# VHH binders against q9y6x5, part 60

Target 1, 379 residues: q9y6x5
Amino acid sequence: LPPKLLLVSFDGFRADYLKNYEFPHLQNFIKEGVLVEHVKNVFITKTFPNHYSIVTGLYEESHGIVANSMYDAVTKKHFSDSNDKDPFWWNEAVPIWVTNQLQENRSSAAAMWPGTDVPIHDTISSYFMNYNSSVSFEERLNNITMWLNNSNPPVTFATLYWEEPDASGHKYGPEDKENMSRVLKKIDDLIGDLVQRLKMLGLWENLNVIITSDHGMTQCSQDRLINLDSCIDHSYYTLIDLSPVAAILPKINRTEVYNKLKNCSPHMNVYLKEDIPNRFYYQHNDRIQPIILVADEGWTIVLNESSQKLGDHGYDNSLPSMHPFLAAHGPAFHKGYKHSTINIVDIYPMMCHILGLKPHPNNGTFGHTKCLLVDQWCI

## First folded at step 21 (VHH)

Design kb5
Fold by OpenDDE, look of step 21:
Structure kb5 (fold): chain B 379 residues (1-379), chain A 124 residues (1-124)
Amino acid sequence: as target 1 above (379 residues)
Amino acid sequence: QLQLVETGGGLVKPGGSLRLSCVVSGFTFSSYAMAWVRQAPGKELEWVSSITGSGGSTYYEDSVKGRFTISTDNAKNTLYLQMSSLKPEDTAVYYCARVHYVWHSGRWQPFDHWGQGTQVTVSS
């Protein structure tokens, strides 16, 4: 039988939650599998970009999903979480589920993973759920496991997405121990449900499962605000994406806009597109706007009428607070092995290896995950 | 015709043991995973244990781990559940079920065939 892989994402699960809270089910999962304690995600550290990086192995500048909100100046198109169905945005890369389906006697399934309900390169997941935040984890799990168990050709790759603890992190802030404890317990229970379901169905021993996340969460405060209106008139630019990495489209001379913003706050770096630091790999795409504002950790870029979250993400991808984790279990993985860190783009070549797929050109390094795999040499 | 028939239930004291049997006809175990599920009065259906078609892997719900053992005899087309150290909380109707998804009542259900069930009562 061909190898099978289930990729699960809990949005906004900061890596250090594992150290600060109890996760009986997840810890059991890890005990019988592997753990990567920190995953360095891609800049910007937002949901759509990082989820697409996981399944393409590419930096954001390469796969073209450069933010949760995007604007293309040529086509005048907009991208957002409520407007993400145009293949135009996704077609700059080939996600793994498409690659998988192009193989003989294989199909892919998806439960609300970003991009899976869109035909990419004229290919849509054989099985998928349209995104609906109101659909329970149980229902998503039920469909995924049904497809894994009953499909012909067999589903060999599946994705499962869940919105917590991100939503709660935004609402409560990651430092709210009382509320976040409750939220994270629920997450652990869902992991328990996942494992139990797989055992119930007799899939546990033969299914590779990866549990990961796209980004972490940092604490925000009303005392750490950067008000752009105090620095520049809103008539001089269009805001394409906001805090903590604002994308600015000037309506006047770019240099003039830049000069008005460059000293706006000591807690914000202002970059012309060509001056964005190379380490971000966030320059070589037309969808990146002419000016980028990057707030310091925990600072929020606001306009006068904007609301504020108690937690946020999207900051510098070198910040530990932005890093998720990766745990995995299955025949491809060792048992009881812990690894310190990988890059989020490294997940793609690993998954391709597990599934026996030839990877598309990518930014990942297979060597970084070799120690997780039973069939690979590890020093 | 596919059929599952459970037997072996009864009244037992706490700490006692029972062995449930499920005789299967119409299909072979090697092609399907099998499961035991139970329903206590006033409670929802609960998964208890599963065994893969090859018999190579067995799984248990946490509350019965170490106490219950699932097994098969292919020659007899029979699924078993050996229950030991029984507790009042184990009181329920026990069903054997074939693991295979089927569309039913507006959703996908993980079990396409069930037996009639056998009553297990644990009481002092």
Scores: ipSAE 0.898, ipTM 0.966, lowest interface PAE 0.5, mean pLDDT 96
Fold by ESMFold2, fold request of step 22:
Structure kb5 (fold): chain B 379 residues (1-379), chain A 124 residues (1-124)
Amino acid sequence: as target 1 above (379 residues)
Amino acid sequence: QLQLVETGGGLVKPGGSLRLSCVVSGFTFSSYAMAWVRQAPGKELEWVSSITGSGGSTYYEDSVKGRFTISTDNAKNTLYLQMSSLKPEDTAVYYCARVHYVWHSGRWQPFDHWGQGTQVTVSS
């Protein structure tokens, strides 16, 4: 039978939640499979960019989804979480579900993973759900398992996305142990439901399952605000994205805008595009604006107003608080193996290997994931 | 014509044992996962156990694990559920079902064919 893979993301699942909270179902999943304790994600540590990096193996500058809010100066197009359907934004890369379903006798299925309801290179996931956050996890799972079980040609690659614990992490902050314990218990119950559904359908032994996330979450506070309006008149620039990485399109001389911003706060770094640190791999795309502002961990950039967020993400990808985990189970994976770290871009070539797909050029390193796989020598 | 016929239900005392059988016809038995599903009085349907079409893997819901054993005999096209250490909570109608999704009642349902059910009653 052809190899099958289900890729699951629980948005905003910070890696150290595994150490600080109880996950009986996820721990059983890990015990029977593999764990990567920390996944170093890509800068900026936001949802759309990191989900696309998982499925393309590319840095954000290379795949073109460089933020949750973007502007393209040539076409005058805008991208946002409510305006994400134009293939223009997604066409700078080929995600794995496109490559997969173009193979003979294969199809792809998707339940809400970012980009799967967009016809990327004129190819939309063979089976998909239009994004709707009101659709329950149970219904998303039921559609995925129906497609995995019934489809001809067979679904060999499927994605499943869930908005928690990200939504609650923003609302409560990761340090609110009472509320986050309740939220994370519900997530663990959903993982238990997923595994039980796969067992009920007889899929569990022959389906490879990856459970991962796009980023973590850090604690914010009303005591850690950076008031941008106190440093620069809003008439001097167009704000493309605000916090914690602000994207600034100057309306006047770029150097003048930079000079007004560079000393705005000791808790914020201001970069001209050419001066963005090389370790971010965040420079070589026209969608990256001429000036970016990068807040320190836990600081929020605001426009002379309070913030309602108690948790946020998007910060420097070297911060442990921004890192998710990866767990996997299935015939391709060892049992009971724990690995310290990989890069999020390494997931793509690993998935291509499992599915027998030729990876497109990418930034991942297959060697980083060899120790997870039963058919590889760990050297 | 697809047909699933359960037998082996009955009245049994707590701690007792019972073996359910499900004889199938009209399809290639080894091509599908098969399940046992039960419904207690006034309750919703509850998945009990599944076996892969290859017969290589078996799965159980937590409350029956270690007490129930699912198996198949491909030569006889028969699915079995061996139940032991039975409890009053196990009282239900037990159905065998084929794992294959069908659109029914406004959603995708994981079982397209069911037997008529066999009553299991665990009572002193």
Scores: ipSAE 0.733, ipTM 0.921, lowest interface PAE 1.4, mean pLDDT 94
Fold by ESMFold2, fold request of step 22:
Structure kb5 (fold): chain B 379 residues (1-379), chain A 124 residues (1-124)
Amino acid sequence: as target 1 above (379 residues)
Amino acid sequence: QLQLVETGGGLVKPGGSLRLSCVVSGFTFSSYAMAWVRQAPGKELEWVSSITGSGGSTYYEDSVKGRFTISTDNAKNTLYLQMSSLKPEDTAVYYCARVHYVWHSGRWQPFDHWGQGTQVTVSS
């Protein structure tokens, strides 16, 4: 009986939402399993990079998905959330679903997880849904449970992605208690539906389930704007990504562009690529532009306009507001155990262990997650 | 069993032409980018040209652009490098390689399988 694992992400689920809002279904899931209260994610704290870090165990500089918006000067290729299907972007790493389905008598299934509808190293998820945000959670779940229950060779690794609470966090801001309470209640109901579907199919007891997220969310404001047009003319650079980490490709002398930007705002750090702090692990990839601008928490970089977002993410990964959580349930996991923190890159080697897969070289540390697992010595 | 076998190397005068072939087996040819890589005497490996698995995009290093043409024949599972206007600087062992990232020596490497190589010598 090969071990099975379902990995679920609710995008933008800030760790402290668990403390500040009610989650009867998620709390019951945690009570019968494990909780990691804070997951320290990778810089920049954006959706595509962090979802790929979960499934590769690699920092962004190492797996090559360094932002939600990227440009490659050699090939002249562009990456965005509407232009993400070229394997070129994804081929600097091997995600776990590829390794999994290449084992004898195993397959992988995916409902909307970033990259699962791309043939990475000539291997696309065995069963997948093309990304479409209009597909309901129920339909995504139904496909996943169908594939887990009925496929031959059996699906042993499955992924499930949902856009909330990220979308609402951007729209309302994380401090809007009324709207976020409504949004988070709906998400808890979806978790209840997931558990009930697995039970109805007889999968619940023998399926390992991880519920996690890629990043948190911080409050933004119209009085916290950094206006780049006040500091530098558009003609001096190409803008690859804007906020809260701007990626700047100079059109003139790089030092001149840097000097125009370095004192633009006390609420923004300006880095030449070689000067990006080592703790970010965000330097050694050609897709990282020569200059990056890193806004302080809650500040928005704009060109000369108001911001429409009330919440955002992408900031320094040391900020607690950028951190998600991880909960897990299944035969591999203890029951009722709570753990303070892990790194998001630690999830990959743990998943490889659960599935009996040899991990590719990665930045995770298996020892950080040993206490979650029934077959490991803790301490 | 994945195999890459180069042929077509030889001695040629400056300005001459050669066609290198790489017969491929053991994988779906249309799903991988393929490359030619060369090593001149006493020098490190140098990328020459690549073609996407679709066959739709070709890439060349600057010194060979306009002189070399990479192509494929899917019916024969064969990669080609048509070399024209050859120069003494083109003298090297030419390898065909499959573009697939593998972790090796502390970094992702772009090629996971190599042929044994074929010698190209350009001299008067």
Scores: ipSAE 0.000, ipTM 0.090, lowest interface PAE 21.2, mean pLDDT 91

Design kb5
Fold by OpenDDE, fold request of step 22:
Structure kb5 (fold): chain B 379 residues (1-379), chain A 124 residues (1-124)
Amino acid sequence: as target 1 above (379 residues)
Amino acid sequence: QLQLVETGGGLVKPGGSLRLSCVVSGFTFSSYAMAWVRQAPGKELEWVSSITGSGGSTYYEDSVKGRFTISTDNAKNTLYLQMSSLKPEDTAVYYCARVHYVWHSGRWQPFDHWGQGTQVTVSS
């Protein structure tokens, strides 16, 4: 039988949550599998970009999902969470579920993973759920496992997405130990449900499962605000994305806009597109706006409104607070092995290897994950 | 015709033991994972244990781990559940079920066939 892989994402699960909270189900999962303690995600550290990086192995500049909110100046199209169905935004890359279906007589399944309900390169996931946040984890899990078990051609790759602890992190802030403890316990229980379901179905020993996340969460405060309106009139630019990385489309001379913003706050770096640091790999795409503002960790860019978020993400991808983790279990993985760090783009070539797929050109390094895999040499 | 027939239930005192049997006909037993599920009065159906078609892997709900043992005899097309250290909370109708998703009652269900069940009552 062909190898099977289930990729699970708990949105906004910061890596150090594993150190600060108890996860009996997840720890058991890890004990019988592998753990990568820190995953360095891609800049910007937002949901859509990073989820697409996981399944493409590409930096944001390469796969074209450069933010949760985007604007294309040529077509005048907008991208947002409420407007994400146009293949135009996704077609700059080939996600793994498309590869899986095109290279072999296989099917893919998805429960609300970003991009899975969109025909990309005229190929849509064989099975998918339309995004609906009100759908329970149980229902998502039920559909995914049903597809994994009953499909023809067989589903060999599946994705499962869940919105927590991101939503709660935004609401409570990651430093709220009481509320976050409750939230994270629920997540651990869901992991328990996942494992139990797989055992119930007799899939546990044969299914490869990756549990990961797209980004972490940092504490925000009303005392750490950067008000753009104090630096520049709103009539001089269009705001494409706001915080913590603002995308600025000038309505007047770019240099003039830049000059008005460059000293707006000591807690914000302002970059012309051509001056964006190379380490971000966030320059070579037309969807990146002429000016970007990058707030320091824990600072929020606002207009004349106060932010209600006590936690946020999207900051520098070198910050530990932005890093998720990766745990995995299954026949492809060692048991009881822990690894320090990988890059989020490294997940793609690993998954391709597990599934026996030829990867598209990507930014990942297969060598970084070799120690996780039973069939590879660990140097 | 596919058939599952459970036997072995009964009344037992706390701490006692029972062995349930499920005889399967109408399909290749080893081609499917099999499960035991139970339903107590006023409660929802609960998964108890599963065994893979090869018999190579067994799984248990946490509450029955260490007390229950699932096994198969392929030659006899029979699934077993050895229950020990029984507790009052184990009282339920026990069903053997074939693991295969089917659309039923407006939802995908993980078991497409099961028997009539056998009553297990644990009481002092």
Scores: ipSAE 0.906, ipTM 0.969, lowest interface PAE 0.5, mean pLDDT 96
Fold by ESMFold2, look of step 21:
Structure kb5 (fold): chain B 379 residues (1-379), chain A 124 residues (1-124)
Amino acid sequence: as target 1 above (379 residues)
Amino acid sequence: QLQLVETGGGLVKPGGSLRLSCVVSGFTFSSYAMAWVRQAPGKELEWVSSITGSGGSTYYEDSVKGRFTISTDNAKNTLYLQMSSLKPEDTAVYYCARVHYVWHSGRWQPFDHWGQGTQVTVSS
C-alpha cells in the first residue's frame, strides 16, 4: 500500500539549538530515527523562499520565490506576507503536493505550509487550511491527522507549518537563554504531542515523518545598524526589500546608484546583479533586482529608524547560524543514525523517492540523502 | 449498527490484575485501529493504548508501559486490555473506542464510536 509522508516545519529553528537546549521529546524522536545536524539552506535565508525550496528542490532563482517581498517590473505585481495568493508568483515550479495528488488514487493535505493555499498550475492542495496564525498547533495537527486517517483517495503527502521559534527568535534574539528556553520547551512539548497523536491513531510505525525548518537566527544589536539614508537619497531608488538583503530598483542610472552605495558600510556587500557570487545561485530571475545589498551577520539595514528586532535571518547561506536541522522517523528511515549535513534542495528528491514519485528537474542530489534511507546502499 | 461493549472491570487491590474485553459488532478490526481510553473521577479523558487494525503494532501511554498489554482476537471480534501491577491512579472508567474521525461538539474527534465503559477501581 502507498507510502505516506508528513513534512513538518518549525520556522526559524537554528540547528545548534539542539546542542544548547533540552529537547527530551525531539531527542527521543531522533534516537528512534535519523538526524541531519545541519541543513545548508538557500540564499536568501528567508521563510517563503526556503519553504518553497524544500518542496521543489530548486534554488530561489529557479522557483521564482526569491524573497518575502518581491516586485516584478514587467507585470507591476507586488508580493509580500500579506499579498501572497497570486499564482503568478508560484507558477515557476511544481511543488511536491501538486505532483503527488495528480497521481492515481492519491491526495495531499496541508496545514499552512507556504503556498499550499494557492492554486499553483490550477491545482490547490486536495485538503488545506487557509493561512491564519491564530490557529493553534493542536488544531493544525488535528486537521492533518483527520485527513491522513479519513480521506478517500488517501492522503499520502501532508504538510504542517508552525511559526515558532522564528517569531520569538526575532523578538528576543537567539542569545536570550531564559526566553528561548521557555519557547523551545513549548516546541518540544508540541513534538511530544505530535508523536503521541500518531501513536494514538495507530499511524506511528507506518507514517514517515520529517521534522525540519527553513533557516536559523542570528543575534542583532542597536550597535550594528547600516543607515541607508546616510548614503543615498530615497528619490534615487525604489526599495523592494530591506534587511538583511536589500533589493534596490534604481530610479536613475544604475551605475550612479551603485556608486553611492558601494562604500556605504564596511559591513555590507553591494552587488550589481551580474556580480552576485555564483555560490548563491541567485542571479537568473527577473524578480531579483538590479542591485542587492547583503549585510554581514548580525547587521541590520535601516532607513534612519532603529530596528526593534533582536534576532534576524536572511544572511549568507554559508553561515552556520542560518542553518536548520532535519530529523526523520518512519519505515523509510534508519533508526539511531546521525548525518552531518545535506543541502536543503536535497530534501525534495528524497521525499519523491519515499513516495514513489518521479521528481521534476531540480537542484538536489539524491546521493546526499541515501544514508538516511533503509532501502539504499550507503558507502 | 456499530456496537462496542466493555466488560471485565471491578474492584482490585494495588498490585493486582484485571483483563478488560471489548466485543464489537458491525465492523471488523482489519480496517481500523482500536484504542482504550480512560476517565478518572473529575478528570479529562486520557488515551491509554492503541492497536493497529492488523494487530501488528501496539502503543501505550507512558504511565502504563510495561504494565498493560493491548491485544485482539479477530475470530471473536474482541479487543483486550490486560492490566497488571495496578495502582490507585489507574482507577477510572475504561472505554474502548474505534479510531476514525467524526465531527462532534464543534471539532473533529479521533474516535467515532465508544463503548459504555467499564469501571476499574484500585483500592486497598
Scores: ipSAE 0.692, ipTM 0.908, lowest interface PAE 1.6, mean pLDDT 94
Fold by OpenDDE, fold request of step 22:
Structure kb5 (fold): chain B 379 residues (1-379), chain A 124 residues (1-124)
Amino acid sequence: as target 1 above (379 residues)
Amino acid sequence: QLQLVETGGGLVKPGGSLRLSCVVSGFTFSSYAMAWVRQAPGKELEWVSSITGSGGSTYYEDSVKGRFTISTDNAKNTLYLQMSSLKPEDTAVYYCARVHYVWHSGRWQPFDHWGQGTQVTVSS
């Protein structure tokens, strides 16, 4: 039988939550599998971009999902969480579920993972749920496990997405110990449900499961705001994305806009597109706007209104607060092994290896994950 | 044609033991994962244990782990649940179920066939 892999994402699960809270189910999962303590995600550290990086192994500039909100100047199209169904946005890369499904006697399944309800390269997941945040985890899990168990051709790759603890992180802020403790307990319980379901179905020993996240969360405050209106008239630019990385489309001379913004706040770096630091790998895409503003950790870019978010993400991907974790269990993985760090793009070649898929060109390094895998040498 | 028949239930004192049996007919249960589930009065159906078709892997719900043992006899097409150190909380109707999803009551259910159940009562 072909190997099977379930990729699970709990949105906004900051890596250090594992150190600061109790996760009996997740810890048990880890005990019987592997843990990568820190996953360096891609810049910007947002949901759509990073989820697509996980399944493509590409930096955002390469796979083309460069933000949760995008604008293409040529086609005049907009991308957002409420408008993400146009294949135009996704077709700059080939996600693993497409690669998998194009193989003989294999199919893919997805529950709410970004991009999975879109025909990418004229291929849509054999089984998928349209995104609906109101659908319970249980229902998502039920569908995913049903597809893994009953499908023909067999589902060999499946994704499961859940919106927490991101939503709560935004609402409460990651420093709210009381509320976040409650939220994270629920997440652990869901992991328990997942494991139990797999055991119940007799899938546990034969199914590879990866539990990861796209980004972390940093504490925000009303005392740490960057008001763009104080620096530039709104008529001089179009805002494509706001905080903490603002995408600016100038309506006047770009240099003039830049000059008005460059000293707007000591807590914000302003970059012309060509001057975006190389380490971000966030330059070589037309969907990246001419000017980007990058707020310092914990600072929020606003216009004339203050943000109500107490937590946010999207900041510099080198910040620990932005980093998620990765845990995995299954035939492909060691038991009781912990690894310090990988890059989020490294997940893709690893998954391809596990599934016996030829990876598309990607930015991941398979070598970074070898220590996690039983069939590889660990350096 | 598919039939699962549970037996072996009864009244037992706390700390006691019971062995449940499930005789399967109409299919080869070694081709399927099999499960024991239970339902106590006023409670939801609860998964207890599963065994893979090959018999190579067994799984247990946390509350019964270390106390219950699931096994099969392929020659007899029989699934077993050896229960030890029984507790009052184990009181329920126990069902043998074939693990296979089926659409039922507006949702996918993980068990497509199960028996009539056998009553297990643990009481002092």
Scores: ipSAE 0.906, ipTM 0.969, lowest interface PAE 0.5, mean pLDDT 96

